VH-VL binders against DNA-3-methyladenine glycosylase 1 (mag1). Designs and how they scored, part 28

Target 1, 206 residues: DNA-3-methyladenine glycosylase 1 (mag1), of Schizosaccharomyces pombe (q92383)
Amino acid sequence: TKAEIHLSGLDENWKRLVKLVGNYRPNRSMEKKEPYEELIRAVASQQLHSKAANAIFNRFKSISNNGQFPTPEEIRDMDFEIMRACGFSARKIDSLKSIAEATISGLIPTKEEAERLSNEELIERLTQIKGIGRWTVEMLLIFSLNRDDVMPADDLSIRNGYRYLHRLPKIPTKMYVLKHSEICAPFRTAAAWYLWKTSKLADYTK
Key: E = the ipSAE of ESMFold2; O = the ipSAE of OpenDDE; V2 = 0.75 times the mean of E and O plus 0.25 times the DockQ between their complexes.

## First folded at step 20 (VH-VL; framework fv_dusigitumab)

Design Q05 (from H04 with light chain D32Y; at its last look DockQ between E and O 0.58; V2 from the best seeds 0.00; counts 0 for: pae O 4.3 > 2)
Fold by OpenDDE, look of step 20:
Structure Q05 (fold): chain C 206 residues (1-206), chain A 123 residues (1-123), chain B 111 residues (1-111)
Amino acid sequence: as target 1 above (206 residues)
Amino acid sequence: QVQLVQSGAEVKKPGASVKVSCKASGYTFTSYDINWVRQATGQGLEWMGWMNPNSGETGYAQKFQGRVTMTRNTSISTAYMELSSLRSEDTAVYYCARGEYDFWSGYYGMDVWGQGTTVTVSS
Amino acid sequence: QSVLTQPPSVSAAPGQKVTISCSGSSSNIGDYYVSWYQQLPGTAPKLLIYDNNQRPSGIPDRFSGSKSGTSATLGITGLQTGDEADYYCGTWDDSYSAGWVFGGGTKLTVL
């Protein structure tokens, strides 16, 4: 792919990493899901193993009467105890309520609208919501909106990825990642993907 | 070389427990899940559960809930599967398998398998 | 019985092409990547295909995978006697009993 070619051509470190990891396999969303749904998924997944998060999320999805994902209005009006029974913490429940309200108010755009907004616009807009940080929006950009040029620089795995990539004695800072990932443009999402894969390599050390 | 090496064959009485070990080598043990899969003679593969070596978090198939325990010792890169209240139907070859997952991509696969451990339950 | 449905058996002569189907639902194949496993007689399963259509190192390009909707297909071209084995599809299922699910397996006989 163009991304692989670009990254492999950056320097010997990237060339090596691309070779070790193999073909780029991006997650391209095939389903049209609304941003608020993806944000809720992101919140559900925080600090949990993916399988555990999925279990909670599935229970949550099943609460709706029509078998569809709960609407923002339904989430707004949903009983705390019901949400708690799904496995959400009180903090996460607050976040879900905030997401619902933000969606109803129009702060969280529809999928259609989101597709017309830049990465920066979405980050600025969505980070106004309680419990939604830049990282969460970046995940939305990558996995829901299929944006190709996103580097989650504050992600611990990404930072450790650069530790591995550049053979650093210590984990680098967010700023380090931002600086050194500029050359990865316009394929920073692919770069992030490869960095996430570093922990799977045989010679990876913590 | 990446490999999983399992403990030897076990013979148990009904009602007893069996604990199978799975030692990993050639990769970062905590970076992959360990799955356990069993197969009765002449039957298909049956997934039992997963264990995250990094956190110790587990997920078991409903069929084995309350009867299976998956653990690990990270210092020796070894995973364990204990099955209690053994029945004759538990007679099978038990496999450990390295699994990779990605929450966002929905990807999950078992790319490295142990050689299998035969567990025989008979009175 | 299995969540994923495979034909119990397929057969072909050496050099021919065979396909093995794997049928599921939206809660599994519909939403998650499919893997295929080859199990030679008396051996542990081996990953054959991952991410619907990707081959691990060492797997020849005679093996291919595809996915459409809630079904997946394994293709084997240039069939060899050494391909005689059981083949299993598998994927994650996010139903209330969430977990990994296998197909019932398909026995491939090389005539």
Scores: ipSAE 0.031, ipTM 0.633, lowest interface PAE 4.3, mean pLDDT 90
Fold by ESMFold2, look of step 20:
Structure Q05 (fold): chain C 206 residues (1-206), chain A 123 residues (1-123), chain B 111 residues (1-111)
Amino acid sequence: as target 1 above (206 residues)
Amino acid sequence: QVQLVQSGAEVKKPGASVKVSCKASGYTFTSYDINWVRQATGQGLEWMGWMNPNSGETGYAQKFQGRVTMTRNTSISTAYMELSSLRSEDTAVYYCARGEYDFWSGYYGMDVWGQGTTVTVSS
Amino acid sequence: QSVLTQPPSVSAAPGQKVTISCSGSSSNIGDYYVSWYQQLPGTAPKLLIYDNNQRPSGIPDRFSGSKSGTSATLGITGLQTGDEADYYCGTWDDSYSAGWVFGGGTKLTVL
């Protein structure tokens, strides 16, 4: 791809990383989903490892009788114990209810509307929702809205990715990530994916 | 070189249990899940479940809930699958296979397979 | 029987082409990447295609994959006698009892 070619051409560290990880293959399962669905998936992932978060999200997707993701109205009216049975914490259940209300009111746009909004406009608007931080909106930008140039610089796995990439003695700050990822533009989303994948490498020490 | 090496063939009586091992080498064991897949003679592939070596978390196919236990020992990079209350229809080749799920890449499929372990259940 | 439906068998002459279909639903092929596995007689399965249409290193380009809607297709051109094998599609299924699913398998015979 253009992203793989760009990244592998940046320097020897990036060239090595792209070769070790292999083909860029992002999760595309949310590409056609409405923003509130991805925000819920991202909330499920807050402070959890991927497998635990996905188990919660899959159980939530399976609640509806008709095989469709629950609607905002269904979530608004959903029993607390049903959501607890999926594995959501009480705090996360509050966030899901807030996402549902914000979708009904129009604060959370439809996918069509969101495609006309900038990354920063979406971040500013949506982080006003309780339980929704910048990272959560960045997941929406990446996985539902297909924005190619997003760097979740405060993500712990991404920061550890730069520790690996640049052989740093300790985990770098988000500012380090922001600065050093500038050369990855306009493919910072792919760069983030490769940085996340570093934990899978044989010589990654944790 | 990424490799999965399984324990040897087993012959069991109905009602017994079997525990198959799967030793990983050439990669960070805790960074990928281990799947277990079985195949009876002349039949297709049947997925049994996954196990996350880092956390120990598992997800089992409904057919095997209550009879299967998947575990690991991270210090020796080894995964285990134990199937209890064996019946003659459990006679099959059992494979371990490396796969991954992650938030960023979704499901990659099963890219590295063990050689298989034949389990025969007969009286 | 299988959540993913494949033809039980296909055949063609050496040098010809063949396709193998895999039919599923919105809860599996519709939302998830499809992978294909080759199982030569007496051996473990081998990953042949991942992410719908990507080939791992070492797999010849005469093997191809595609996906449309809730169906996937494996294509094999320039058939060789060494291609005689069972072929399986696989993907994640997120229905109520969520898990990985395989197709029933397709036996390829090269006449």
Scores: ipSAE 0.277, ipTM 0.657, lowest interface PAE 3.3, mean pLDDT 88
ESMFold2 (binder alone), look of step 20: mean pLDDT 91; pTM 0.942

## First folded at step 22 (VH-VL; framework fv_dusigitumab)

Design R01 (from Q04 with heavy chain N54D, light chain D31N; at its last look DockQ between E and O 0.47; V2 from the best seeds 0.00; counts 0 for: pae E 4.5 > 2)
Fold by OpenDDE, look of step 22:
Structure R01 (fold): chain C 206 residues (1-206), chain A 123 residues (1-123), chain B 111 residues (1-111)
Amino acid sequence: as target 1 above (206 residues)
Amino acid sequence: QVQLVQSGAEVKKPGASVKVSCKASGYTFTSYDINWVRQATGQGLEWMGWMNPDSGETGYAQKFQGRVTMTRNTSISTAYMELSSLRSEDTAVYYCARGEYDFWSGYYYMDVWGQGTTVTVSS
Amino acid sequence: QSVLTQPPSVSAAPGQKVTISCSGSSSNIGNDYVSWYQQLPGTAPKLLIYDNNQRPSGIPDRFSGSKSGTSATLGITGLQTGDEADYYCGTWDDSYSAGWVFGGGTKLTVL
């Protein structure tokens, strides 16, 4: 892929990493999901194993009376205890309520509108919502909007990825990641994917 | 060489508990899940649950919830599965298996298996 | 019994081709990657296919996997006596009771 070619050409470290990990295999879906749905998924995933988050998310989805994903209005009016029973923390429930309100008000755009907004615009717009940080928006950008140039620099796995990539004695800062990942543009999402995969490599040490 | 080595065979009475260990080597223990799968004689594979060694998070099959506990000791790269209130139906070979997964790739599979631990529950 | 459905048994002569089917639903095979496991008599399962059609290192190319809709298929060409084993499909189920699910297993007999 163009991303693999680009990354492999950056330097010997990236060349080695791409070779060790192999082909770029992003988890991309062509399914049309509204941004508020993906944000809820991202919130569910905060500080949890993906499968744990998915379990919570699936229970949440099943609450709907019509078999569809709960509407923003349904979420707004949903009983706190029902949401708790799904496995959400009180903090995350507040976030879900905020997401619902933000969607109803139009702060959270439709899929169609989101597709016309830049990464930075979406980050600036959506991080105004309680419980939604840059990382959460970046997950939306990557997994819902299929943006190719996103680097979740604050992600611990990404930072550890650079620790591995550059053979650093300690985990680098977010700023370090942002600085050194600039050359990965316009394929920073692919770069992030490879960095995530570093923990799976045979010579990886925590 | 990546491998999982399990503890030896167990014989238990009904109502007792059993704790099976699974020692990992040849890879970063905290980078992969540990799954537990059992198989009764002449029967198929039955998934019991997963455990993430890094966070200690677990997910159990509904059938075993309240009766199974999956833990780990990261200092010795060892995972444990404890099953309580044993019944004759729990007689089986129990396997630990390394789970390969990340949310970036979107896949999940078990690529390395222990040799199995036979647990016999009888009066 | 099992969430994923496999034929109980298949058989063929050495050198022939066999296929093993695995049928699921939209919440499992329809929504996630399928893997296949080989279990020789008296041994632990071994990963044979992952991500629908990928082979781990050491698995010969006479083993193949495919997925379509809510069904998956394992193909074995050039059947050998050493292929006599039980074969299981598996995937993650994203239903309410989310978790890993196996097929019931297929016993392959080499005639």
Scores: ipSAE 0.800, ipTM 0.916, lowest interface PAE 0.8, mean pLDDT 94
Fold by ESMFold2, look of step 22:
Structure R01 (fold): chain C 206 residues (1-206), chain A 123 residues (1-123), chain B 111 residues (1-111)
Amino acid sequence: as target 1 above (206 residues)
Amino acid sequence: QVQLVQSGAEVKKPGASVKVSCKASGYTFTSYDINWVRQATGQGLEWMGWMNPDSGETGYAQKFQGRVTMTRNTSISTAYMELSSLRSEDTAVYYCARGEYDFWSGYYYMDVWGQGTTVTVSS
Amino acid sequence: QSVLTQPPSVSAAPGQKVTISCSGSSSNIGNDYVSWYQQLPGTAPKLLIYDNNQRPSGIPDRFSGSKSGTSATLGITGLQTGDEADYYCGTWDDSYSAGWVFGGGTKLTVL
């Protein structure tokens, strides 16, 4: 890919990382889904990047009898205890309700509408929603909207990725990540994907 | 070189327990799940559960709830599966398998398997 | 009976193509990625296909996977005698807590 070629050409650290991880293979499961669905998936995954988060989301997907993802109206009207039974915390349930209401009102755009908005427009607009921070919108940009140049700089896995990449003694700040990822443009999404993968490498230390 | 090496064959009597070990090497043990899968002679694969070596969190198949315990010792990169109240139907080869999942990849699959441990339950 | 249904056996001559089906439901194949495992006689299973249709390194492109609705298929072209094995599909089933499921397995005979 153009992203793999660009990253491999930046320096010896990036060249080694791209070789060790292999081909860039982004998650495509949300590519055809509406923004509110991805925002809910990202909320389920806040502070929880394990199979447990996937199980929460999959149980939520299964609430409707027909196996279709719950509509915003169904979520708005859903009983608290049903969402608790999926595994959502009370704070996450509040976020799901806010996402549902924001989708009904049009604050959260359709996928077609969102494709015409810039990354910054979406971040500014959507972070006004309770429980929706920059990271959550960055997940929407990456996974539903397939934006190529997004760096979730405050993500702990990404910051640890730079600790590995640059052989740092301690986890770096988000500002370090923002500065040092500038050279990865316009493929910062692929760069983030590679940094996320560093914890899977044989010589990684926690 | 990623490997999972399991403990040797066991012969047990009904009502006993067995504890199978699975030693990981060549990767960061706490970065991947460990799954346990068994296979009776001439039968298919039967998933028993998963264990997260970092947190110790587990999820057991309903069939084995109350009889199976999955643990680990992170200092020696070793996972364990203990099955209690053994019956003759528990005679099988027991596999450990490394589970791959992360938020960014969206995949789950069992990419590295141990060699298997034969457990025979007979009177 | 298995939650995921596979034919118990399939056979074909060397050089031919076979397909192996895996039928599930909206609570498993319909919700999640499918992976396929090859088990050669007397050996541990080996990952053959992941993410419905991806091949790990070292798996030739004559092995392919696909998914449609609640069904998945494994395709093998250019069949070789070394392909004789049991083949299993696997995925999550969300109607049971943290429940992975395998199909019952399909024995492939090359004759």
Scores: ipSAE 0.157, ipTM 0.661, lowest interface PAE 4.5, mean pLDDT 87
ESMFold2 (binder alone), look of step 22: mean pLDDT 92; pTM 0.944

Design R02 (from Q04 with heavy chain G59Y, light chain Y96W; at its last look DockQ between E and O 0.67; V2 from the best seeds 0.00; counts 0 for: pae E 6.8 > 2)
Fold by OpenDDE, look of step 22:
Structure R02 (fold): chain C 206 residues (1-206), chain A 123 residues (1-123), chain B 111 residues (1-111)
Amino acid sequence: as target 1 above (206 residues)
Amino acid sequence: QVQLVQSGAEVKKPGASVKVSCKASGYTFTSYDINWVRQATGQGLEWMGWMNPNSGETYYAQKFQGRVTMTRNTSISTAYMELSSLRSEDTAVYYCARGEYDFWSGYYYMDVWGQGTTVTVSS
Amino acid sequence: QSVLTQPPSVSAAPGQKVTISCSGSSSNIGDDYVSWYQQLPGTAPKLLIYDNNQRPSGIPDRFSGSKSGTSATLGITGLQTGDEADYYCGTWDDSWSAGWVFGGGTKLTVL
């Protein structure tokens, strides 16, 4: 892929990493899910194993009146205890309520509108919502909007990836990641994918 | 060489508990899940749950909730599965298996298996 | 009884091709990647196929996997006596009682 070629050409470290990990296999979504749905998924996934988060998310989906994903209005009006029974923490429930309100108000754009907004615009817009940080928006950008040039620099796995890549004695800062990942553009999403994969390599050490 | 080595065979009475160990080597223990799967004689594979060695997070199959506990000791790269209130139907070979999960691609599978631990529950 | 349905048994002569089916639903095979496991008699399962159609290192290209809709298929060409084993499909199930699920297993006999 173009991404692999680009990354492999950056330096010997990247070349080696791409070779060790192998082919870039992104999780591209072909489904047109609304941004608020993906944000809820992202929130559900915070500090949890994704499979565990998915269980919570799926339980949440199942409580819908019409078998579809709950509408923002349904979420807004949903009983706290019902949401807790799905497995959400109180904090996350607050976030879900905020997401619902933000969607109703139009702060959270529709899929169609989101596709016309830049990464930076979406980050700026969506991080205004309680419980939605930059990381959460970046997950939306990557997994829902299929953006190719996103580097989740604040992600611990990504930072550890650079620790590995550059053979650093300590985990680098977010700023370090942002600075050194600039050359990965316009394929920073792929770069992030490879960085995440570093923890799976045989010579990886914490 | 990546491998999982399990503890030896166990014989238990009904109502007792059994704790099986699974020692990992050849890879970063905290970078992969540990799954537990059992197989009764002549029967198929039954997934029991997984444990994240990094966080200690667990997810159990509904059938075993309240009766199974999965833990780990990261200092010795060892995972444990404890099953309580044993019944005759718990007689099986119990396997630990390394779980490969790709957060970014959504892939999940079990790529390395222990040799199995036979647990016999009999009066 | 198993969430994923496999034929109980298949058989073929050496050198022939066999296929093993695995049928599920939208909440499992339909949404997630399928893996296949080989279990030789008296041994632990071994990963044979992952991510629907990928082979781990050491697995010969005689083994192949495919997925379509809510069904998956394992293909074995050039059947050898050493292929006699039980084969299990597996995937994640996203139903209310979410978790990993296996097929019931298929016993492959080499005639």
Scores: ipSAE 0.601, ipTM 0.868, lowest interface PAE 1.0, mean pLDDT 93
Fold by ESMFold2, look of step 22:
Structure R02 (fold): chain C 206 residues (1-206), chain A 123 residues (1-123), chain B 111 residues (1-111)
Amino acid sequence: as target 1 above (206 residues)
Amino acid sequence: QVQLVQSGAEVKKPGASVKVSCKASGYTFTSYDINWVRQATGQGLEWMGWMNPNSGETYYAQKFQGRVTMTRNTSISTAYMELSSLRSEDTAVYYCARGEYDFWSGYYYMDVWGQGTTVTVSS
Amino acid sequence: QSVLTQPPSVSAAPGQKVTISCSGSSSNIGDDYVSWYQQLPGTAPKLLIYDNNQRPSGIPDRFSGSKSGTSATLGITGLQTGDEADYYCGTWDDSWSAGWVFGGGTKLTVL
């Protein structure tokens, strides 16, 4: 891809990392979904192992028997007990209700509307919602909206990725990541994917 | 090298509990899940659940909900599986297996397995 | 109790090719990635294939995997007597009892 070529050409560290990891293969499962669906998936994933979060999310998806993800109105009106049965904490249930209300009111855009908004506009707008921080919106940008140039610089896996990439003695700061990822533009989403993949390399902890 | 080393064989009476240990080495213990899988003699593999060593969060197969507890001690890189209210059908080899879920790529698999711990439940 | 269906046994002569099927549904194989495990007699399972068709380091290219729709297939070429083992597919299942599932296993006999 254009991203693999760009990253491989940056320096010897990036060239080696792209070679070790191989082809860029991002998760595309949310690519066609509405923003509120991805926001709910990201909330399910907060402070939780991704497969357990996926189990919660998939149980939530299956509440409706018509094969459709629950609508914002259905979520607004959903019993607390039903959402607890999926595995959501009380705090996460509050966030889901807030996401539903924000979608009905138009604060959370449709996917079509969101495609006309910048990353910065979406981050500023959506972080006003209870339980939605910058990381959650970055997941929306990456996985639902397919934005190519997003660097979740405060993500621990990404920061550890730079520790590996640059052979640093300790985990670098958010600012280090922001500065050193500038050369990865306009493919910082792919760069983030490769940095995360460092956790899977045989020599990661060395 | 990456390895998982389990505790030795156990013989238990019905109604007792068993706690099997799984010591990890050669990798960052908190970066991967630990799964528990059992296999009765001549039978297939039966997944019991997983535990995230970083957070301690667990997800149990529905069949074992209420009977299984998975824990860890991160300072010694060791995972534990405790199965209570043992019955003869719990006689099996119990494996721990290192699991990897990849949020960014969307796949999961169990790449390193312990040697197994035989648990025999008899009166 | 397996939601993934494998043939209970397959056999072939040394040097031949064998395939082992794993049939599931849209709630598992159709929507998730498949991995394959080899269990030699008296040993723990070993990962052979992950992400439908990827081989871990050290697994020879005689082993291959594929997925189509709700079915997955493990292929073994150049069959050797040392390949005699039980083979399991595994994936996440999101239906009635959400969780990880293994197929029932396939005993490969090398005649």
Scores: ipSAE 0.030, ipTM 0.567, lowest interface PAE 6.8, mean pLDDT 86
ESMFold2 (binder alone), look of step 22: mean pLDDT 91; pTM 0.943

Design R03 (from Q04 with heavy chain S55Y, light chain D31N D32E; at its last look DockQ between E and O 0.44; V2 from the best seeds 0.49)
Fold by ESMFold2, look of step 22:
Structure R03 (fold): chain C 206 residues (1-206), chain A 123 residues (1-123), chain B 111 residues (1-111)
Amino acid sequence: as target 1 above (206 residues)
Amino acid sequence: QVQLVQSGAEVKKPGASVKVSCKASGYTFTSYDINWVRQATGQGLEWMGWMNPNYGETGYAQKFQGRVTMTRNTSISTAYMELSSLRSEDTAVYYCARGEYDFWSGYYYMDVWGQGTTVTVSS
Amino acid sequence: QSVLTQPPSVSAAPGQKVTISCSGSSSNIGNEYVSWYQQLPGTAPKLLIYDNNQRPSGIPDRFSGSKSGTSATLGITGLQTGDEADYYCGTWDDSYSAGWVFGGGTKLTVL
């Protein structure tokens, strides 16, 4: 791909990382989903390991009607204990209710509407929702809206990825990530993906 | 080399349970999921579920919910699948297969398979 | 029976080309990566193609994969008698009963 070629050409560290990890293989399952669905998936993932978060999200996907993801109206009216049984914390349940209300009111756009908005417009607009931070909107940008140049710089896996990439003695700050990822533009989403994969490499130190 | 080695063949009566083991070697056991797949004679492959060894999380195919339990012992790099309330229809070869999921890449393929364990349910 | 539909069998002569189709839906092949598995007689399945069109190490380039819409295709060129096997497509299905699904399998006979 263009992203793999660009990243491989940056320096020896990136060339090695792209070679070790292999083909860029992003999760595409949310590409056709509405923004509120990805925001809920991202809320499930806040400060949890991928497997725990996925288990919560899959239980939530299985709640409503026959084969469909719960609608915003169904989530608005959903019993607290049903959401607790999926594994959501009380705080995350509040966020899911807020996402539902914001979707009904139009604050959270449809996918079609969101395609016309910039990354910055979406971040500024959606972070006003309680429980929705910059990272959560970045997940929407990456996985639902397929934006190519997004770097979730405060993500723990990304920061550890730069620790590996640059052989740092300790986990770097988000400012370090922001600065050193500038050269990855316009493919910072792919760069983020490669950094997330570093924990699978044989010479990674936990 | 990456390898999955399964326990030997079993013969069971209807209503009993069977527990099949799958020992992993050549990789970090807790870094990948173990899937269980069965195949009746002359039939296709049927996915039963996955288990992540790191935290013991599972996801079972709906058909097997309530009858299957997937576990592990990380100290010996071994996964287990137990199927209860056996019926003659459960006669099959049972495979373990390595895969993974992560939030950023999604569900992965099954890249390494065990040799299979024949379970015969005979009345 | 299977969520993914494959032809039950295909036949071709040594040296020829064959394709095996796998038909699904938007809840599986349409949104997920497809993999293919070869099962030689009396053996466990083996990964043949992953991520729609990628070959693992040790799989010759006469095996190929592709995906279009909700359908996937396995291609085999230069057929050999050793290719006689059952072939399965597989992918994740994200519908109500979310889980992994396999096609019903295709028996390849090399005449």
Scores: ipSAE 0.605, ipTM 0.820, lowest interface PAE 1.6, mean pLDDT 91
Fold by OpenDDE, look of step 22:
Structure R03 (fold): chain C 206 residues (1-206), chain A 123 residues (1-123), chain B 111 residues (1-111)
Amino acid sequence: as target 1 above (206 residues)
Amino acid sequence: QVQLVQSGAEVKKPGASVKVSCKASGYTFTSYDINWVRQATGQGLEWMGWMNPNYGETGYAQKFQGRVTMTRNTSISTAYMELSSLRSEDTAVYYCARGEYDFWSGYYYMDVWGQGTTVTVSS
Amino acid sequence: QSVLTQPPSVSAAPGQKVTISCSGSSSNIGNEYVSWYQQLPGTAPKLLIYDNNQRPSGIPDRFSGSKSGTSATLGITGLQTGDEADYYCGTWDDSYSAGWVFGGGTKLTVL
């Protein structure tokens, strides 16, 4: 792919990493999910194992009245205890409520509108919502909107990825990641994917 | 070499508990899940649950909830599976298996297996 | 009984091709990657195929995997006596009670 070619050509470190990990295989969404749905998934995934988060998310989906994903109105009016029983923390429940309200008000755009907004525009717009940080929006950008040039610099796995890539004695800062990942553009999403994969490599150390 | 080495065979009475260990080597212990799978004689594979060594998170099959506890000691790269209230139907070979998960791609599979631990429950 | 359905047994002569089917639903095979495991008699299972169609190192290209809809298929060409084993499909199930699920297993006999 163009991304692999680009990254492999950056330097010997990237060349080696791409070779070790193999082909870029992103998890691209082919379904038309509304942004608020993906944001809820992202919130569910915060500080949890992906499969654990999915379990919570699936339980949440199952409590809808019509078998579809709960509507923003349904979420707004949903009992705390029901949401808690799904496995959400109180903090995350607040976030879900905020997401619902923001969707109803139009702050969270529709899928169609989101597709017309830049990464930075969406980040600026959506981070106004309680419980939604830059990382959460970046997850939306990557997994829902299929944006190719996103570097989640706050992600600990990404930072550790650069620790590995550059053989650093300590985990680098967010700013370090942002600075050194500029050359990965316009394929920073692919770069992030490879960086995340570093923890799976045989010579990876904490 | 990546490998999982399990503890030895166990013989238990009904109502007792058994704790099986699984020591990992050759890879970063906290970067992969540990799954537990059992197999009764002549039967198929039965998934019991998963444990993430990094966070200590667990997910158990509904059948075993309330009876199974999966833990780990990261300092010695060892996972544990404890099954309580044993019954004859729990007689099986128990396997630990490394689970590779991928948050970014959604992949999940078990690529390395322990040699198995035979647990016999008999009066 | 198993969430994923496999034929109980298949058989073929050396050199022939066999296929093993694995049928599930939208909550598992339909949405998740399928892996296949080989279990030789008296041994622990071994990963044979992952991510629907990928082979781990050391697995010969005689083994192949595919997925379509809510079904997966394991293909074995050039059947050898050493291939006689039990084969299990597995995947994640994103149902309410989410977790890993195995097929019932298929016993492959080499005639």
Scores: ipSAE 0.404, ipTM 0.816, lowest interface PAE 1.3, mean pLDDT 93
ESMFold2 (binder alone), look of step 22: mean pLDDT 91; pTM 0.940

